VHH binders against Sulfurtransferase TUM1 (TUM1). Designs and how they scored, part 4

Target 1, 304 residues: Sulfurtransferase TUM1 (TUM1), of Saccharomyces cerevisiae (q08686)
Amino acid sequence: MPLFDLISPKAFVKLVASEKVHRIVPVDATWYLPSWKLDNKVDFLTKPRIPNSIFFDIDAISDKKSPYPHMFPTKKVFDDAMSNLGVQKDDILVVYDRVGNFSSPRCAWTLGVMGHPKVYLLNNFNQYREFKYPLDSSKVAAFSPYPKSHYESSESFQDKEIVDYEEMFQLVKSGELAKKFNAFDARSLGRFEGTEPEPRSDIPSGHIPGTQPLPYGSLLDPETKTYPEAGEAIHATLEKALKDFHCTLDPSKPTICSCGTGVSGVIIKTALELAGVPNVRLYDGSWTEWVLKSGPEWIAENRD
Key: E = the ipSAE of ESMFold2; O = the ipSAE of OpenDDE; V2 = 0.75 times the mean of E and O plus 0.25 times the DockQ between their complexes.

## First folded at step 1 (VHH)

Design k5 (framework vhh_3k1k_2)
Fold by ESMFold2-Fast, scan of step 1:
Structure k5 (fold): chain B 304 residues (1-304), chain A 119 residues (1-119)
Amino acid sequence: as target 1 above (304 residues)
Amino acid sequence: QVQLVESGGALVQPGGSLRLSCAASGFTFSDYYMRWYRQAPGKEREWVAGISGSGDTTSYEDSVKGRFTISRDDARNTVYLQMNSLKPEDTAVYYCARVSYFRGTYDYWGQGTQVTVSS
């Protein structure tokens, strides 16, 4: 059972027009790389949004005790945040971001992992705007138009969906990651190989031993940044990306996705799942946690 | 161009404390992740602690968590390792390292400073 479904802009507009039982809540989950020098909070408050949107702050809705950026939130942090935003369990959540398909997959995945029953990922907001569908262009003063609710998550798929550092380290140390898993890194090839700097200056580039580079943009349409349709289109896109980046995918093996901090790794995870790849998990801490916890013997710099 | 100079190593009793310092020169100190490593007699060099260029993120090997604290003073180009509740198994030569993983760029190491914890 999928944690969330993709929905086109046209299908979303039709859903809003036809749904008479459940509240539909659009979720702006925009998060920008620090190097982009953009402000996601200011953009939500001042730029056009889908009407009745809430703002899901990926950095704020995170594990408060972790030193690493936007690690998967505890139940308490998640439930408090959903309650403060006025989300109810029977709401249909439709997640989007202003980049297209960058941070919204992470949000949709987080909502699904925490057991929210009906979650869609809008494929994508840039197309929604291009098609001139309804926008609220007013400036707002709050991250939600809804009164506070009492949200209580009842189940979690965290153990099924997330690889933690301890598991990842044992897989690398034993050599099992390279031998028994498909392990993909969603960062650029240059960051993976150590020839381009990380967006954060205090983090070295390179990669986790046993991973293969599968840059997130390679699995999206190059012009629209949408996910290709399920079936032949996504299969052709995946085959081309694997070939272009000299990657191997064995569908009989489980798959682990990673990136810089656990955001763009969900982009490739979603595309792999759309293509029918089973047992795809996310290494939540990704490159940042790996580097900061591991010694230099556990950092590879080229495709050896 | 790059130079790292460790100091502060000494003979201490079990349960004692010691602070190591590493003075860096020849590069923009605040741009680099810094690490402490140690090498005990007959063992391979192991990492001990790390600190990001901003100082916001620190990491530790499991055996030293709660006992050792890494910090930095970017105005003085110095990284520190505060070692508390020292044990005989902490006996080693401690090395400061500038971490570099880019192609054609290498880790720079200091000469090391000897820490001995008496039984």
Scores: ipSAE 0.000, ipTM 0.109, lowest interface PAE 20.4, mean pLDDT 87

Design k6 (framework vhh_3k1k_2)
Fold by ESMFold2-Fast, scan of step 1:
Structure k6 (fold): chain B 304 residues (1-304), chain A 120 residues (1-120)
Amino acid sequence: as target 1 above (304 residues)
Amino acid sequence: QVQLVESGGALVQPGGSLRLSCAASGFTVSNYAMRWYRQAPGKEREWVAGISWSGDSTSYEDSVKGRFTISRDDARNTVYLQMNSLKPEDTAVYYCATGYDEPYLSFDYWGQGTQVTVSS
C-alpha cells in the first residue's frame, strides 16, 4: 500500500489529457544542498516549469520548533501551507524536482504521510524536459496560480512512517537495530565510514551503529537518474547495489532508512518499496540529529 | 554511456586567464545542475563553482568570487569555467561534475580532469 505512486513523463502527459474529473496539480519540490549555493525559489519563479505548477518548499513546510533542517511538519504548518498554495483534497498531485530524483521523493512522501489521497512522483522532470513535453516558460510572481483553499488533513501516517530519535536511540543502545532491522544509510560510503567529510562543517562523518551504507545514487539509473521500472529492473538494480556495498536485506525484517537530514533517505525508501520491501520507515532526523543529540560513543567509523 | 570531458588547462602566468570547457555526451546538460571542482597535489578536492539547470543561479567558492565565471551552452552540451586574474594557489587539476552532491560515488559523473598550472 504505497503512499504515492511513480509516474513516467509519458504517462503523466496521458493523464493530463484524459483526466476530466479531478484537477491535476504539478508540484515543484526542488531543494538544493546548501553547498551548491543555488536558489530554488528563483528557479521556480523565473524558469520553465510544468504548466500550472505550485512550489513546495521543504525548508518552509517543516517543524518550526526543531533546530534541524526540514524536519517533518506539524499538521497546522502543513495545512496552512497547502491552503495558501490553493491545494484541494481531491487534487491529483504530481511531484517533481529540477535535480531529477533528489528532494521530490521527500515531498511526495510528506504529502502521502499527511493523508493526501492521490500523489504521484514524476520519474523524472529531467526526462520530461528531454522528451520536450509542455513547459510554461513565463516569469511568475507567486508560488501558486491557484486561489487560497481550505485544506484540512484528515489522517496522518506519521507513527507508521517515521522513526524518531528516542526510538532510534533505544534500538541502537539495545543492539536490536542490527539484530531485528534492515537499517540503511543513503549517504556515500566515505561519509558512512568516516573517511570523507560531511557537507556541513559542524557535523563529523561516521554512521549510526547497526546501519549499512546504501548510497542513494546506487538505486537510480546512472544516466537518467530515474527509478528503474517495477519488477525485474528494480530487483536487478537493488541486487547489484546490495552486492556492491556489501549490504544484506532480509525482507522478513522491518527496514529503517536514514541519510544526512531526511531527504535522500526517502530516495532509497522509495526504491525499496518499489522492489516490494514491506515495512520501510524513515529516521527523519537522520545523521545530523543523531550526531548533535548523541555523544561520540554513539558514532561508528569504518566498515563493520 | 555518460562522459564528461574537460579541456582548456594550460600553464599560465599569474594574472593570466584561461577558459575551461566541459563537453558532455550521453546526457543533456541543460537538464542538470553542473559543478566545477579542483584538486591540488596533497590536498582534498574542493568545490569551485556551480550553475543551476536553468543557468540563472550560479555560486562560487569564496577565494574565486569575482575572478571565475561558470556558464553553460546548452546547444553545444557544454559547461565553461572562465578563470581571470589567476593566482599560483589556483594550480590544480580541474574537474566538472554532475549528479547529486556525492562526488565519490562512482555513479556520479566526473571527467578525467584538466591540469591548470599558474607559475612564472
Scores: ipSAE 0.007, ipTM 0.249, lowest interface PAE 9.5, mean pLDDT 86

Design k7 (framework vhh_3k1k_2)
Fold by ESMFold2-Fast, scan of step 1:
Structure k7 (fold): chain B 304 residues (1-304), chain A 119 residues (1-119)
Amino acid sequence: as target 1 above (304 residues)
Amino acid sequence: QVQLVESGGALVQPGGSLRLSCAASGFPFSSYWMRWYRQAPGKEREWVAGISSTGDSTSYEDSVKGRFTISRDDARNTVYLQMNSLKPEDTAVYYCAKDEGFYSWDQYWGQGTQVTVSS
């Protein structure tokens, strides 16, 4: 059962034209790596957005007790944020980001995990812009298109979707991660191998023992940054990526995805699920939590 | 049976002021965002201003910010656009729209009201 569905720009425009019962709410979930020195809030307010978009800030809608970036939010934080943005349970949410398919999968996944009934991931905003579909080009100091609502999430798939640090550490320590799981890291090969620095200067590069590198760009179209269509296209893309990065995928084993901070890991999770891989979970804390909690003896630097 | 009727457009000199009105009927007006758009000859329709259902939130296109003010009177089912310090480039047909997301861009348009700013 998918937590959200992909929607093309053309299908989205048709949905907006045909939907007469439910409100369609576009969600700008743009997030930038700190090293890019860009401001997602400023860009939401000053750059062209899909009309009537709300801004979903993954840094703000996060676990307030965690010292790690944008960890999965509590029910209270999530419900309060949705209420303040004016989201209603019967809204159809369509998630996008200004990079293409970078942070929007994380947002769509979060909405789905929290039980929002109808969520789409726009595949993708870059194509939407290129096709000249309607944009709100206004530059504003504040933008709040919907009155405050009362949003109450009714269920959570958190236990089915998320691997926490304690589970991950025991799997690595026992050697079970390598033996019983497909474990993928969505960061670049250089970061994985320890030959390129992390975007954060205080974090060393390398990888969690038992993981395989599957850079997120390898599962997207290299030109458009879109997900390939379900069926032959996504299967061919996955097969090529596994071969190019010398990875194995055993469908009889459960799969865990990770990355730097739990954002790009959802990119590869989504592609794997689109290809029909079952039992795919996200290690939410990813490399940043791993390094800061586990210590240097649990950092691998060479492929194995 | 949604109807929107714009009025108040006129010929005015640069630096002048006008107040546009949009009378709405056929829907629960107080529950909807209302927007103003404009279209100059040979150009696409562009968004100008928006006001939330409660009136607490307003938004403006950058070139009109500080000069135009959107407001609403829910008792009269009317949205207004107060235009000050008018410029020749403000010359356009002005339209109001009921907002349900994208529905405001291509549905529930009135016939518009012509504003001409010329010496």
Scores: ipSAE 0.000, ipTM 0.116, lowest interface PAE 18.2, mean pLDDT 86

Design k8 (framework vhh_3k1k_2)
Fold by ESMFold2-Fast, scan of step 1:
Structure k8 (fold): chain B 304 residues (1-304), chain A 120 residues (1-120)
Amino acid sequence: as target 1 above (304 residues)
Amino acid sequence: QVQLVESGGALVQPGGSLRLSCAASGFTFSDYAMRWYRQAPGKEREWVAGMSSAGDYTSYEDSVKGRFTISRDDARNTVYLQMNSLKPEDTAVYYCAADSYEWLGEYDYWGQGTQVTVSS
């Protein structure tokens, strides 16, 4: 069950034209891999954005006490960030990113886990641009057009949505991850198998024992990089991806998604939920936390 | 270092056939989906065909369906585009791209291109 809904560019434009009661706030949640040598903050300030967008910095809105990248934020960090951006609880938030469907699912999921009532994921910004829908091309000095608010999250679904390291380690050590779960890794097959390097040179490639490789692009349309529509389209895409990567999915078992650092894992989590797979959680620390905490004896390099 | 090298482009009469090749190196070829794109002068680059990493799924732009066939030879690290019943509108530089399904954005691995010209 997803904590947010997908919305097409056309439906979003119609929503903006028809919504007269609630403020609609577009959220640029662009995050780039460090190896891409791009600056998401500079791009938000200097490149065309959906009008009235705020910038959600995934690296800044994170657990400040964790040594691992962009771990799920504390209530205080999240509430302070939403207040500084001027977000109110009755706002309709529409999340997008400049890559397409890369980091925006993580942001939409974070907003939903923290209990924000109405969240959409734009499917996707690159199509929005190609269809020539309205853009704000101004260069701005400030991150938010809204006055500061007093945002206070009341409910959290963190315990239902997130697998922590201790739970993951016990599942792997006992062999239960492979036997009782559908466990998917959203990284490329090469990184999963240990034949291609990780983006961080100090981290080995390979995978968590009991996981299956389901690269994040395999569950999106290969031409447009959008999520297929719910129903026949997403089911056909999922069946094909499972076959192509020799994965099994038992719908009676709970599912855990992972990736490098907890960003792209939400891409496949969202597609699985759209396809009707229940009880899908994210291992937030993902591969980076796993290798740094577990040690080399817990790295697998061959798939079944 | 990842490298993609396209070859096989030529001048062909309308109705003719060509087979383009793309030789890959610097990565585990069998882990990557392979795609063909083309770009005519003054136009945006357009997607033409794609094949999954497992090699059992193919997809095509509507204008080339039934005329073009994508295939791969993992033992030779090569992807092919067989082009039949060529039309003047198929004139373009053809590019090969490799996709790990991780999307490096616009920085997916690209070749230098091979020119196909269809004219009498």
Scores: ipSAE 0.000, ipTM 0.255, lowest interface PAE 10.4, mean pLDDT 86

Design k9 (framework vhh_3k1k_2)
Fold by ESMFold2-Fast, scan of step 1:
Structure k9 (fold): chain B 304 residues (1-304), chain A 119 residues (1-119)
Amino acid sequence: as target 1 above (304 residues)
Amino acid sequence: QVQLVESGGALVQPGGSLRLSCAASGFTVSTYDMRWYRQAPGKEREWVAGISSSGGYTSYEDSVKGRFTISRDDARNTVYLQMNSLKPEDTAVYYCATPFRYSSGWDYWGQGTQVTVSS
């Protein structure tokens, strides 16, 4: 079963109107690239939100012991955060972000990996606003619509969903990544090839040997930033993206997705899963962990 | 692969009782919230009752409160609707459904079971 399902704005509004069994909790999981010089917390507090939204900060709900940004959280960090936000295990969580489909897939994936039973990814908030569905336009100093709860995650799909550094390094070192896996990098082609700088100035551009560039925008509608519908639409989008970026995909091989820091990698992971690709995992540390741990001999530039 | 099969519908006299069953295959009901809906001829499909995946929360449409009881047997992968004090206005095809589906909100509906309340 998938860890979460997509839901359209229309279907979400119908769900809110008809749901009598469970509380529906919209989750604003907006995160911005540092180079965009925007503040996601300020935007949550001062810009229109879906009524009764909570704010899920992927930087705060992360592994506190890791030096890398927003690495997958420990059970304690996750459970404490959910409890403080007032989330209950039987809530229906509907995740969105203000960019469209950028950081919300990461949040939905995190919730699903931690075993939350009822998770939707809104496809997407920009369309929700365009269709003029209800918004809470209040500006507040603090916003907490729910009393604190006691949230205990009971299961984790972390081992099935995440590739850690050691596994990734062994796959690259052995040559198995290129030979036995479909490995995709969701960053721009320029960052992949080493012609554009990384957002962090201390990190070189380039790519992990054995990966193929599949920029995340190539799998979303270019105008609306929505995921195409499952079936013909997503298959056509995927085939076009693979062709445009000269990538190959063998569905009989397992797939690993990566990006800069583990956020946009979930965008392409979600699209691949929607298209029916099995055994798709995320290299959570992505490019940032790779370059800081592996050294310059493991940085590829240009296409071989 | 995934299907819901409703059963238990019958012709019954006003004031009578029926127990409807919804047997699931291709997925595990204990993971999902389950609902009962009904549709009378010429009317829109109406929500009747709901039960959370934990079984800790149930809800009912106002016209059936106190008369209908929703329950689940996760070991048998089945959801039930106990219908007491039936009225002619309860006549409808009854469906079970999960509120889970990408894009559309609800995907898995059974074929329904006909309940007729008449003398």
Scores: ipSAE 0.000, ipTM 0.141, lowest interface PAE 18.6, mean pLDDT 85

Design n1 (framework vhh_7nfr_2; at its last look DockQ between E and O 0.02; V2 from the best seeds 0.00; counts 0 for: pae E 17.2 > 2, placed apart)
Fold by OpenDDE, look of step 2:
Structure n1 (fold): chain B 304 residues (1-304), chain A 120 residues (1-120)
Amino acid sequence: as target 1 above (304 residues)
Amino acid sequence: QVQLQESGGGLVQPGGSLRLSCAASGFTFSSYAMSWVRQAPGEGREWVSSISGSGGSTYYADSVKGRFTIARDNVKNTLYLLMDSLKSDDTAVYYCAKDYWDEGYAFDYWGQGTQVTVSS
């Protein structure tokens, strides 16, 4: 079973109108790259949002004891956050972000990995706004309109969904990554090739040996930032992207996605899954962890 | 509690050498990349060098490449900066910093710093 399902704006509006048993809770998971100089929390509090939205802070809801950003949260951190936001286990969560499909996939995936029963990924907030569906333009002072709850996750799919550094490193070291896996990097081609800088000035760009570039933008509509809705369409999009970047995908191999810090990697993971690619996992620490833990001999440039 | 303590600074003539040390405690030292950052009077903070947790990867600002060497001893929980061919422009307080991602800035803990003065 998929961890979450894609839902169009139209279908979401219909769901809100027709659902009478479960509470539908929109989840604003907006996150911005530091270089954008935007504030996701201020935006949630002051800009139009989907009515009854909560704010899911992927920076705060992470393993803060890790030296690396956006690492998957502990059960306690996650449960506490969900409780503070007033989320109930039987809530239908519909995740979106103000960029489109940038950080919302990561949030939806996180919710799914932690076993929330019903999660949707809105495809997407840009289209929702374009179609002039209902927005709350009030300014709020809290990240949730709901009273605090007692949220407790019951299961976790971390082992199934996440590749850790040790596993990744062994795969690379042994040469098995390139041989036995499809490994894709969602970062820009320039960062992948080492010709563009990382957001962090203290680490080089480049890529993990054996990985292939699959910039996340290539799998979304360049204007609306939507996933193709039809299975055939997303497959075509994927095939085109693979061709454009001279990449290969062997459907008989498991797939590992990565990026800078584990956010945009989920974008391409989602696209791959929508396209019917089985056994897709995320290297959560991604490039940041890799660079900060590995030696220079494990940093590749250009195309390998 | 995370603690970082720099030492080794001092007065040196141009062309001279210094070795800075940073004693770290309160965290698993080898699990974190470490950095040196310096601040000259009236100037902002300037990243100097970083080293990966394992010590396998090192990074340098262009201004110090070829002159400075960052190293670490994970058994001793100590970070080092070997500074050769020092210039007047290297005069600054040098800080040891623990790596962390925070809105584009990659450090969460700092030492008190050690003064390096390069002057004739």
Scores: ipSAE 0.009, ipTM 0.258, lowest interface PAE 11.2, mean pLDDT 92
Fold by ESMFold2, look of step 2:
Structure n1 (fold): chain B 304 residues (1-304), chain A 120 residues (1-120)
Amino acid sequence: as target 1 above (304 residues)
Amino acid sequence: QVQLQESGGGLVQPGGSLRLSCAASGFTFSSYAMSWVRQAPGEGREWVSSISGSGGSTYYADSVKGRFTIARDNVKNTLYLLMDSLKSDDTAVYYCAKDYWDEGYAFDYWGQGTQVTVSS
């Protein structure tokens, strides 16, 4: 059973019109790269949003004790955030972001891993706007229109979904990552190869030894930034990307996805899962944690 | 515990200027965006301005754009609102607010506010 389902803008509007039992709560999960100099919180308050939206702050809903960004939240952090947003367990959550399938996959995945029963990923907000579906253009003073609730997550699937640093390091050190896993990096090819800088000046570029480049844009429609909706189209898109980047995917092996800080890695994780790839986990700390904990001898460059 | 204490309000003539301050404690101030929100008599709360944790990005409601300036001092853990060209309809209680992701909703962490009254 998947942790969340994809929903088109048209299907979402029909769902809103037809659902009579459960509250439908759109979730703005917008996150911007640091170098973009944009403020997602102010954008939620001041720019058009899907009516009745709440704001899920990926930066804030993270492990507060970790020195690394976007580390998966503790149960306490997550439950408190959902309670403050007024979310109820029987709400149907529909996640989107203002970039278009950029940060919203991370949010939908987080909700699913923490056991929220019904989660959709909108495919996508840009298409929703293009189709002229309803927007709330009011300026608001709060990140949720709902009163506080008492949210308690029931079961965490972290052990099935996340690879931590220690496991990742042992796989690299032993050579088993390259040998026994499909390991993909969602960052741009230039960052992977070490020919383009990371967004943070204190983080060198390069890649985790044993990973293969699978830039997340290669798995989305180049113009609309949507996931392919037909099953054969999903498989064809994946096969083309693997060939374009000279990657292999062995169905008998487990799969690990990574990126810069654990946000865009979920974009490719989602595409792989839509294509039917089993046993796909995220290395949550990704490149940033890897470099800062491992040191320069564990940085690979070029295509190995 | 998070504490936000507004000050600097008062009575001022139309066209005048006023600077509000908000002293913050109980959290890592520079890690959070901060906002000013106001409430006029008999009305709901209205967002006024926001500033990013670093101070690099600022945003303003249309009603105050060009007249108000938000700023922060991350050494003194203090948020400011410089209000110029004040009008009678700026009369309100002004609250500073912390990012709601910390221990409550956005704007749940404000004190009693500081009264700004613009009258002849």
Scores: ipSAE 0.000, ipTM 0.139, lowest interface PAE 17.2, mean pLDDT 86
Fold by ESMFold2-Fast, scan of step 1:
Structure n1 (fold): chain B 304 residues (1-304), chain A 120 residues (1-120)
Amino acid sequence: as target 1 above (304 residues)
Amino acid sequence: QVQLQESGGGLVQPGGSLRLSCAASGFTFSSYAMSWVRQAPGEGREWVSSISGSGGSTYYADSVKGRFTIARDNVKNTLYLLMDSLKSDDTAVYYCAKDYWDEGYAFDYWGQGTQVTVSS
């Protein structure tokens, strides 16, 4: 059911050694919050990368007509970007980010939604570095390891994977979100409850009516920021997180994930899918679009 | 240079109490959420409790809710965990942890840990 598979650093190194038919292309999908004052492109060019990596810029590969950050790209924007990066349809893409499991799930999901056949999410780059696996430490002004290609996406899964604003608004307005869905918000409990501010000063905190708070870090290993292994480990992690944040999950209902801008929502979506939860979609616009389009009457506060 | 230093652990009988402290330096303490995370023998790290930068919001794992209280002193740059009604299954190394960015319970710095043993 997931559009991509997780791969450990050890399994990735074994795959590189054994794969004789398809090109393996590592994808650095690092994205930093603007408040961190870090530059993801400069880091890609000047800090150690997995050999032969391409750089996937989540902000650049986005819907150019949307006023909201890094909204899901149009087919043309995506295809042009993949072609310029030299990606071919038969490439095996292995996505990572320098934070751990922050923005790379969003990239892996985007690649899968656009129909790329084989996508892995590296679980995770920080462990890859700690295990001393091969790195390219060159500092360069530009890095283009592959010649331009002709990439055409299938867009096979967009309607299946994405909840847009219009659908979300109707679900909230009718009361069906709370009655017929598991709806999770990956932001912190304080932001959800309206007691702590949003990172963006121009938007209020609070939550979409009918959602439950499931902070993204609660589904990752707190030390390594890795996803727990499939099976008992991820199930135990999910059960604990649901209890800790007083959330319910009804497996007979479809699930919608959200967050601030559609990045960390994919972190919890991935963990839910790894745990075997079916029919999980992302509300791409998330809290930022909701607040700016819906108005203050559609902002819930507190847990009651 | 971020540093976190825990203290206050020890051996205690079931039903007893302990107060853990964490001295923080090298960052603007009041700007970040802080957490306690524990590791029981033979197990991975488990989140226990978090407190917002202002101290206005506190959160607890279901297993410790009603028994533990997290607090902070932003003047002294110190995090606390007050542990009441201790049980044998609270036996673990307790770590002080700094939240990474948005209080999403993802951590970038850890203390060295302090051992808590609950045993008769």
Scores: ipSAE 0.224, ipTM 0.652, lowest interface PAE 4.6, mean pLDDT 89
ESMFold2 (binder alone), look of step 2: mean pLDDT 82; pTM 0.830

Design n10 (framework vhh_7nfr_2)
Fold by ESMFold2-Fast, scan of step 1:
Structure n10 (fold): chain B 304 residues (1-304), chain A 118 residues (1-118)
Amino acid sequence: as target 1 above (304 residues)
Amino acid sequence: QVQLQESGGGLVQPGGSLRLSCAASGFTFSSYAMSWVRQAPGEGREWVSSISGSGYSTYYADSVKGRFTIARDNVKNTLYLLMDSLKSDDTAVYYCAKRFTYWGSDYWGQGTQVTVSS
């Protein structure tokens, strides 16, 4: 079951016009790969945003004790961040990013895992701009549209949503990952096969034994980068991607998604859940944690 | 014992074309991704192109994208690099590599010299 719902740009604009009970808070969750040499905070402050957006920095709202990038935040870090952004529990949050569907699924998932009651993922900001829907084009030194709140997350879905390193290592070591799970890697095929370098210079490419490559772009529209949510289009897209990348999917088995650092893994997790696949979890540490903790004997480079 | 043997290099004028071949033996060729890597005089090794074991995925360095095509024949255990619109900057020894990864490769061939000059 998805922890959030997709919303089209048209439906979002209608929701803003019709909602009279709850505050609607757009959330810019843009995150860029360091190699792209872009600044997400500067872009939030200087580029057009959906009016009244807050900025959710996935690098800042993370586990401060972890050596791995943007790992799932502690309750304290999350609650402090939401309070500082002025979010209230009864707000309707609508998450987007400037790439399309890249980091926004991770943010929407994080909000849902922490128990925020109503979360939408905008599908997507690129289309919102293309359709000329309202933008705030002001350039500001600081942007904080809401006064600080007192946000306290209630029940967490971490145990249902996240696979930790210890569980993943045991599944790989026993061979059970390949036999009892659908395990997908959202990175490019080159990174999966070990023929392209990782964005981090200190880690090798390759894949976790028992995983199958399902590059995140294969589950999005190639031009618009939207999830194909019209009718049964998501099923056709998933079927094509599985065929194109020689993957198998058995819905009776639980599913684990991974990527480089836990961001793009949520892109494919979302598509699988939209297609009706049950019991989909994220290996949050993903490739970066796997490589740094497991050692080279646990790196597969060849296609199985 | 893994063996990789490159051929097809030579002297060609700018704008010309060459086809490089790499004959592979000593391993199950279709089970491994293969790459082309080049080394210009006085420079380090530069990755050029890769192809997955089945051939369903191909990747290219930005400097060669649109000009070079990587292909494989798994029945003949042969890797190819089709090079079009050659430039003087393409002058290098071209190596066939098994399992080229971020930190290196398992095996390299002996290389084949490509020289692009007027």
Scores: ipSAE 0.000, ipTM 0.141, lowest interface PAE 16.8, mean pLDDT 86

